VH-VL binders against q1wre3. Designs and how they scored, part 1

No score or structure here was measured in a lab: all are predicted.

Target 1, 108 residues: q1wre3
Amino acid sequence: MTVRLGQIMHVNPNYYDEYEKRHSDLPVKFPEMKKALKEAGAHNYSIYLDKKTGTLFAYLEVDDMDKYKAIAEMDACKEWWAYMAPLMDTNPDKSPVTFDLPEVFHLD
Positions, changes and structure headers below are counted from each chain's first letter, unless a header gives other numbers; antibody chains are not in Kabat numbers.
ipSAE, averaged over its two directions, is called F for ESMFold2-Fast, E for ESMFold2 and O for OpenDDE. V2 adds 0.75 times the mean of E and O to 0.25 times the DockQ between the complexes of E and O.
[cut] stands for letters that were removed.

## First folded at step 1 (VH-VL; framework fv_pozelimab)

Design P1
Fold by ESMFold2-Fast, scan of step 1:
Structure P1 (fold): chain C 108 residues (1-108), chain A 116 residues (1-116), chain B 107 residues (1-107)
Amino acid sequence: as target 1 above (108 residues)
Amino acid sequence: QVQLQESGPGLVKPSETLSLTCTVSGGSISSYYWTWIRQPPGKGLEWIGYIYYSGSTNYNPSLKSRATISVDTSKNQFSLKLSSVTAADTAVYYCARDRYDAFDIWGQGTLVTVSS
Amino acid sequence: AIQMTQSPSSLSASVGDRVTITCRASQGIRNDLGWYQQKPGKAPKLLIYAASSLQSGVPSRFAGRGSGTDFTLTISSLQPEDFATYYCLQDYNYPYTFGQGTKVEIK
């Protein structure tokens, strides 16, 4: 059973280009993150930017929610969050402030 | 068919507030972003700021402390106030529609001269 | 702030010439670049949006190319009405910034 996730985050407007550059580093500089996402069955992962507001809209599909949630506890994830933290709105632990959105429509 | 027209005083004294209005005709103000741009005589273009019809604004940091943009949806107008003006604020001021991907409709521009 | 640099600042050309002007961003802006034409005493007019998309009603002799940091506007066969100043604008990041302009003058 695949879960569809929609999320909002915020990137600081001065850092749009830097956000894209650092995010492209994920599979190379944070290979454990790439591996963990693949093992959780995370796929169709896209992030869209509203350039006028600095709002990020993330969409992804996850096959194993328990494995996906466990990624947050990994040292590699904490390092990834620390890497991205200067560019985004973050919690005190440097995790991105993320709002889960209700799904209001889906068509197969 | 949508047209924009700037209006307001052409002369402003140093230290006073420059006030301009843009009237939107041929279409509604309620679905786009609306922006102000200026151009000193013989020089290039400088973006001032925008407003969404709901009241959300964003400003060029170089002008943020002095600029205020407001919208009046009942009159189909948006306005710029720029406080504490100096001779450096002498420019042609343009209003334009920000279509998200470009400024597609522009007013004809109005020259504002700052002098005593 | 993202700096937009145009080259050349001015050029002289004859009717029928191929004219190319360039615009460089100090950092990546994807395809969030527009080209605007301004004739003396007139407001700027949108020619190209999203780096390469021709605005409705603009002649096909105008073409935009590029992405990221390097962009060009080409006029394939210059017409008398094309003598003007051309500006690029990035609207990817705040503040929105224009290039300094390229003046296309009669030779």
Scores: ipSAE 0.343, ipTM 0.835, lowest interface PAE 3.1, mean pLDDT 93

Design P10
Fold by ESMFold2-Fast, scan of step 1:
Structure P10 (fold): chain C 108 residues (1-108), chain A 119 residues (1-119), chain B 107 residues (1-107)
Amino acid sequence: as target 1 above (108 residues)
Amino acid sequence: QVQLQESGPGLVKPSETLSLTCTVSGDSISDYYWTWIRQPPGKGLEWIGYIYYSGRTNYNPSLKSRATISVDTSKNQFSLKLSSVTAADTAVYYCARGSYSSGWYFDYWGQGTLVTVSS
Amino acid sequence: AIQMTQSPSSLSASVGDRVTITCRASQGIRSDLGWYQQKPGKAPKLLIYAASSLQSGVPSRFAGRGSGTDFTLTISSLQPEDFATYYCLQHDSYPYTFGQGTKVEIK
């Protein structure tokens, strides 16, 4: 069953353009990460930036939550997180500080 | 100051395996990409592959079937093995470091070591 | 693989000259291009990263320009220590590929 995920993250001031640039590197420079996301059935993945606050709003759909959660332990994911870490609010392990949001409305 | 130093035999026989080690000093090998680049005498540069300190590798497809890069974090070293060598593999071999500054430029290089493939 | 073509393959110049070297990618590489200098018998040295950013310790007479497919390295006033071979490198896509090199020779 496909799960819909809503998330909030934060990008640091002065790094908005750099964030967008580095994120565009994912499918080209991190092919293993792209492959892992596709194998987990992650699709319709979008991130919106509120330039007034630096708030990132992510939405994605995931077919296999076990595979998706396992991505966090992959070396490819650790490399991707390390690449993005200088631009964002991150945990000590360089994963992005992410707030999962409850879904309050959906229309098919 | 970060320094890289290549080591290994300068002469390898055809069909054998070329083996080189790069020793990193002045900083930890952790959190960087480490790469091998070669240059045949009088020719240009060719990227061989990289290893992230976690052990994850990416290779030039032209060499992927023969090349193996490994890392030993405890010794602050990484290594290249290139199997089934021929005279075309004669080159100066360089090790270098990549960083997370825009698009992983190679900011530190070893001095290079000449490997001649000859009977 | 992305092909990197440098022009010219060699040039002759005098101290004080303005030297321009170009590098063309066979497909778009954004700004993921570095310029390296190699003197005879030495390892390459990073001069410019991200197409236009000057590496720490590199003289300001070196300047990089361009994005997408067309890139230029300019040396505004050539010095004796600048006679070398210059390589561009794209790191947009694997495998990373170098241009064939441009040799800057004394006239």
Scores: ipSAE 0.006, ipTM 0.662, lowest interface PAE 10.4, mean pLDDT 88

Design P13
Fold by ESMFold2-Fast, scan of step 1:
Structure P13 (fold): chain C 108 residues (1-108), chain A 121 residues (1-121), chain B 107 residues (1-107)
Amino acid sequence: as target 1 above (108 residues)
Amino acid sequence: QVQLQESGPGLVKPSETLSLTCTVSGGSIRSYYWTWIRQPPGKGLEWIGYIYYSGSTNYNPSLKSRATISVDTSKNQFSLKLSSVTAADTAVYYCARDSDYYGSGRAFDIWGQGTLVTVSS
Amino acid sequence: AIQMTQSPSSLSASVGDRVTITCRASQDIRNDLGWYQQKPGKAPKLLIYAASSLQSGVPSRFAGRGSGTDFTLTISSLQPEDFATYYCLQDYSYPFTFGQGTKVEIK
């Protein structure tokens, strides 16, 4: 069953342009992550930025949550997190601090 | 183990700014959310706001216009400033760790001992 | 903001009694509810998180139940050290809000 995910993260207001720039590097510099996301059935992935607050709103759909979660163990993912860490709120392991949001409405 | 300790003046005059600092020991301030909570004498608890070490903050809308929370990672401290105080701001002020990100639920799992701030002339 | 209402505001009980405190949210908060114990002159202490999960080091006589809008904290066999004020907290959305508190007094 496909899972719809809504997530909140935070980016430092000094680095909005840099965040967008580095994020655009993901498929070029970390193609293993792009492949792993495809294999997990992750699709319709979008991130919106509230420039007033530095809040990032991510939405994605995932077919295989086990494969999706396993991406966190990949070297490419750890390198990607380290690349982005200076711009964002992160945990000590450099993964982004992420809040999963409950879905309160869906219409097909 | 991680411990929190509040410090600051116990008396503040009406219209002035209340300033408190929380010192984190036994662990790094570069993780978790750090929060301020207050309790007027004989009353219940009110959440003031939080900060993450990067500077990201969120405030109770009732206090947002007057409250500022800041962090000093070099001193392992975070601070609260509350401007234009009145007698209604008299309370015990607590700092606490918000463990929302870690574990299966959100919780204020570590608290300072609290410091009484009295607003009077 | 989400309103949290506790019932009763106070109760009198004897050692060995079963005590139940109720907390009601003005909207569905799933299981995003915690319970805190506060003794006079002391900071609050976390007892229960995620509605029913017992915090490490807290005696098993404390139990939380509920989901959605209705929640309970039960103390089986009340002990002398349990006389305190108890608060619920919703952590579903900002601003986080506490109930008004329930004082458990010696009968």
Scores: ipSAE 0.000, ipTM 0.555, lowest interface PAE 16.4, mean pLDDT 86

Design P16
Fold by ESMFold2-Fast, scan of step 1:
Structure P16 (fold): chain C 108 residues (1-108), chain A 116 residues (1-116), chain B 107 residues (1-107)
Amino acid sequence: as target 1 above (108 residues)
Amino acid sequence: QVQLQESGPGLVKPSETLSLTCTVSGGSISNHYWTWIRQPPGKGLEWIGYIYYSGSTNYNPSLKSRATISVDTSKNQFSLKLSSVTAADTAVYYCARHEWYGMDVWGQGTLVTVSS
Amino acid sequence: AIQMTQSPSSLSASVGDRVTITCRASQDIGNYLGWYQQKPGKAPKLLIYAASSLQSGVPSRFAGRGSGTDFTLTISSLQPEDFATYYCLQDYRYPYTFGQGTKVEIK
């Protein structure tokens, strides 16, 4: 069963370009992350930035939520979070402050 | 072992466009950031800008109006064009690979003199 | 833009000396600081990344310390091949900025 996820996060307005640059590093510098996302069946992953507010809107589809959630425990994920942490709002463990949004409409 | 080599004219006339190419050998240009740095004779290093192999760029604001960096993945090359040059643009130009941890591979540098 | 200021601009030292170079950022850059060595007529070479991590192949006599705004590069026992100019670089914010360089000369 494919789950559609909508999320919001916040990036520091001084780092919009750096956020985009570092996010593009994910498949290159964190290949275990790319592999883990692929194995979880994560696809159609997009992040949109509202430059007026610094709000990030993420959308992705996940086939295996258990595998997806397990990514958070990987050393590669903790390194990825540490890499991104200076640019955005984070929890004490450096994971991004992320709010899951309810889906209110979908059209096949 | 990845190696970088700059090429292009060593002499450019004032008001013309400086054009340099960096050839990547021993590894793929794909999935990396590629950057240009310059150093005027007897002075320090100045970052010009970068390009990710997919085409995304970022430039030093001091040069953004004149600088263009491009990539040709089929040739394993990336290039710098700097328009409207003056004597202040005389420098050794370096190409380098920029990983998340730093600039780990550099070309040997090529001196470009801006003179009539 | 973040200004990077190195001190001293130059120093004279003898083989076997302990050499310390400092780098100050005009604002907090975390640990996004690298140290580069440049010999006359040659391209710079990465020595230290993330303020304190030694690049593969670089001798252990090179050590980096610091975080935030104040950073140091120490060469614990200077060797003949270490006479060079050293640059710090912040890659925290665009534009990436280098310090002005510290020239380490033989006495």
Scores: ipSAE 0.000, ipTM 0.564, lowest interface PAE 15.9, mean pLDDT 88

Design P2
Fold by ESMFold2-Fast, scan of step 1:
Structure P2 (fold): chain C 108 residues (1-108), chain A 116 residues (1-116), chain B 107 residues (1-107)
Amino acid sequence: as target 1 above (108 residues)
Amino acid sequence: QVQLQESGPGLVKPSETLSLTCTVSGGSISGYYWTWIRQPPGKGLEWIGYIYDSGSTNYNPSLKSRATISVDTSKNQFSLKLSSVTAADTAVYYCARGYYWYFDLWGQGTLVTVSS
Amino acid sequence: AIQMTQSPSSLSASVGDRVTITCRASQGIRNDLGWYQQKPGKAPKLLIYAASSLQSGVPSRFAGRGSGTDFTLTISSLQPEDFATYYCLQHNSYPYTFGQGTKVEIK
């Protein structure tokens, strides 16, 4: 049922504090995005920043992968991506360049 | 702009150690995966391995027993040593900068011929 | 190791042609694929990363598509400077592996 996702993204070293600040805006300024994540069953969502490289390590658990993937087509998601795009490595559509990582170990 | 340049002997005898250095100019070595890739004449590309600025390495299993990559941050250089060479190791050797897993900047390459 | 197979191994084309090169992975690699261009006597150059993202400075006539196991590189209107060998590279798992290359030759 539940899928564990590990992801890598990149943030521009000039914007570490701004990245944290804007990301904290997600549940307050982008409530539709928060709602969409909750409805997809996304939980235990954490992002860690390696300040020496600008690497973001994201981990989350998703109950409904079809709903989660569909979020990418929502206006709320496109607005969220546009808000974050100036701070990160992004694709032409402003989605973050994301590398999915294979899980090599898990312990319950 | 950031540039990479390979250097080292163009001729190595069979059974000896091939030693190459890549000099990084115009930018910091910090925060990247520094990579070696080779190409035998007329053939395709083969990934050798990488080193991160912390000294952490990963190698192609086909070369792991013979390859060593090291980094010298004070000189802005990283190096490849490949031991016990044979004629099959004759190739153009490239150094490259990995931004995670893609290689966005390459040296011009240096031909190393393994011959007596 | 993941095998990367390109098709065709070579092709002949004229300036202005649409050229499509295919790359197939022996296992799922998500979008962890890059495309590289190599001219004779030169180092490879990154064109596309993450399967579909255009590298800064690369002309928009280059486009990458695909995910999982099947990928394509398209050149929408071939220019004289595009005659080269093109390589795909998977970086989903170690060792990183290149395709055998596709040579794009002038007709």
Scores: ipSAE 0.000, ipTM 0.544, lowest interface PAE 15.7, mean pLDDT 88

Design P3
Fold by ESMFold2-Fast, scan of step 1:
Structure P3 (fold): chain C 108 residues (1-108), chain A 117 residues (1-117), chain B 107 residues (1-107)
Amino acid sequence: as target 1 above (108 residues)
Amino acid sequence: QVQLQESGPGLVKPSETLSLTCTVSGGSISDYYWTWIRQPPGKGLEWIGYIYYSGSTNYNPSLKSRATISVDTSKNQFSLKLSSVTAADTAVYYCARERYSYGFDYWGQGTLVTVSS
Amino acid sequence: AIQMTQSPSSLSASVGDRVTITCRASQGISNYLGWYQQKPGKAPKLLIYAASSLQSGVPSRFAGRGSGTDFTLTISSLQPEDFATYYCLQDYSYPWTFGQGTKVEIK
């Protein structure tokens, strides 16, 4: 069963272009993470930026939440987070500070 | 085949603004990052900054106060302006294409800009 | 800014030689490193991206290795057209920074 996720993150206003550019690196420079995301059934992944506030709005669909959560333990994921950390609000482990949003409406 | 060509004055006086244009042919300026890189005579390479075709820019902090990069998608061109130049700005200036951090895969031939009175 | 140091600054070699150039980053950059070739009076040319990926059209005698802080470019059998200056570039963190260059000269 597919789970729909809505998330908020924050990027430093000085790094909007760097954020977008570095995300293009994920499929080529972190192929293990790309593979792990596909194995978890993560799809329809989109991130929108509010340039006035630096707020990122992410939406994705995940078929296997256990596999998805396990990605955080991968060395490749920790390298990816370290690569992105200077641009964003992050936790001490360098993972992005992420706020999960409740789904209040869905139409098929 | 994608080709880049720099153009602009080869001699600029101290305190004036250096202005260069890069013309892109054989491919669209859309969906790529476009960059300026310089090389003082006999020295190494220095990255100046980039522009995405949408107008978003990023600059080397050492040059940010003086550098402006702009893009004109209708002419398939992007440009560099560097204000308040000194002799230290004498260099060969290159324009180049960068595809999403895959490096600089196409370069112009470079144009020498000499800052002298 | 991340400092990139190449070694040696210059070397002399003969056609057919195996040539090795190293590049060291002042901090960890994972595999965000490219290698560029520059001939006198010409623009640099991309040889390798992501530390080890060969750019399309570049001869297989060029190979890149490394991760973190230490990187190597190897030319397995030097050809006449390979006499040039080689630069490494980190694309991990802005500003992008180049090494000082390694000049490969005819012996």
Scores: ipSAE 0.005, ipTM 0.564, lowest interface PAE 15.5, mean pLDDT 88

## First folded at step 5 (VH-VL; framework fv_pozelimab)

Design x1
Fold by ESMFold2-Fast, scan of step 5:
Structure x1 (fold): chain C 108 residues (1-108), chain A 120 residues (1-120), chain B 107 residues (1-107)
Amino acid sequence: as target 1 above (108 residues)
Amino acid sequence: QVQLQESGPGLVKPSETLSLTCTVSGGSISSYYWTWIRQPPGKGLEWIGYIYYSGSTNYNPSLKSRATISVDTSKNQFSLKLSSVTAADTAVYYCARDRGYSYGYAFDIWGQGTLVTVSS
Amino acid sequence: AIQMTQSPSSLSASVGDRVTITCRASQGIRNDLGWYQQKPGKAPKLLIYAASSLQSGVPSRFAGRGSGTDFTLTISSLQPEDFATYYCLQDYNYPYTFGQGTKVEIK
């Protein structure tokens, strides 16, 4: 069953251009991440930036939540998080501080 | 108008280290990826590797044991060192800007190229 | 590594001709493909990125098409300055790999 995810993260306002540039590297410079996301059935993945606040609004759909969650344990994911960490709010392990939002409306 | 210019010795002896520098002018080296590509005489193009202005690198696996790319943001330069060279490393070496996906990913600016001959 | 094969390796054409060059990837690369033009003694120049997007400043007679494994570059009406070698490049996975090149020669 496909799960729809809505998430909030934060990027440092001094690094908007760098965040976008580094994030564009994910499918190219972190091909294992791209492959793992595809195998988990992650699709329709979009991130929107509110430049006034540095707030990121992410939306994605995931077919296999167990595989999706397992990505966090991959070496490639740890490298990706370390690469992005200087630009955004992160936990001590460098994973992005992420707030999962409840879905309050969906129209098929 | 951003321009790239390669510099370094045109002749390197077998077993020594090939060293090239690319100077970026007309714009900042910051916020971009910078890449090296080579072309043996009469042959096609081979990607060597890249460096992001912050120092992160990735290399063609065929060259990663011998290649090192570095960046000096204060001089607006990035450099390639290729160790243990042989005649097979004779090529024109190009530096190029590797722009990000948000700009439409591609090598959009190239240096003129510099011929490096490996011979005794 | 992803292998990129171009066809033909060379072709002869006249000014005003429609020229088509093909590029095939050994595995799916979506639209992560660029086309580059190289004139003798010069550096390559970007023509097309993302398989079909025309680089600013490049004449509209150049067009890219395709996705997945099969790609084409078309020059709708060949001009004297278009005699060159053309390379495709996949930027889907590392290492980035070029096709072997297609030389477009004057007939």
Scores: ipSAE 0.000, ipTM 0.569, lowest interface PAE 15.4, mean pLDDT 87

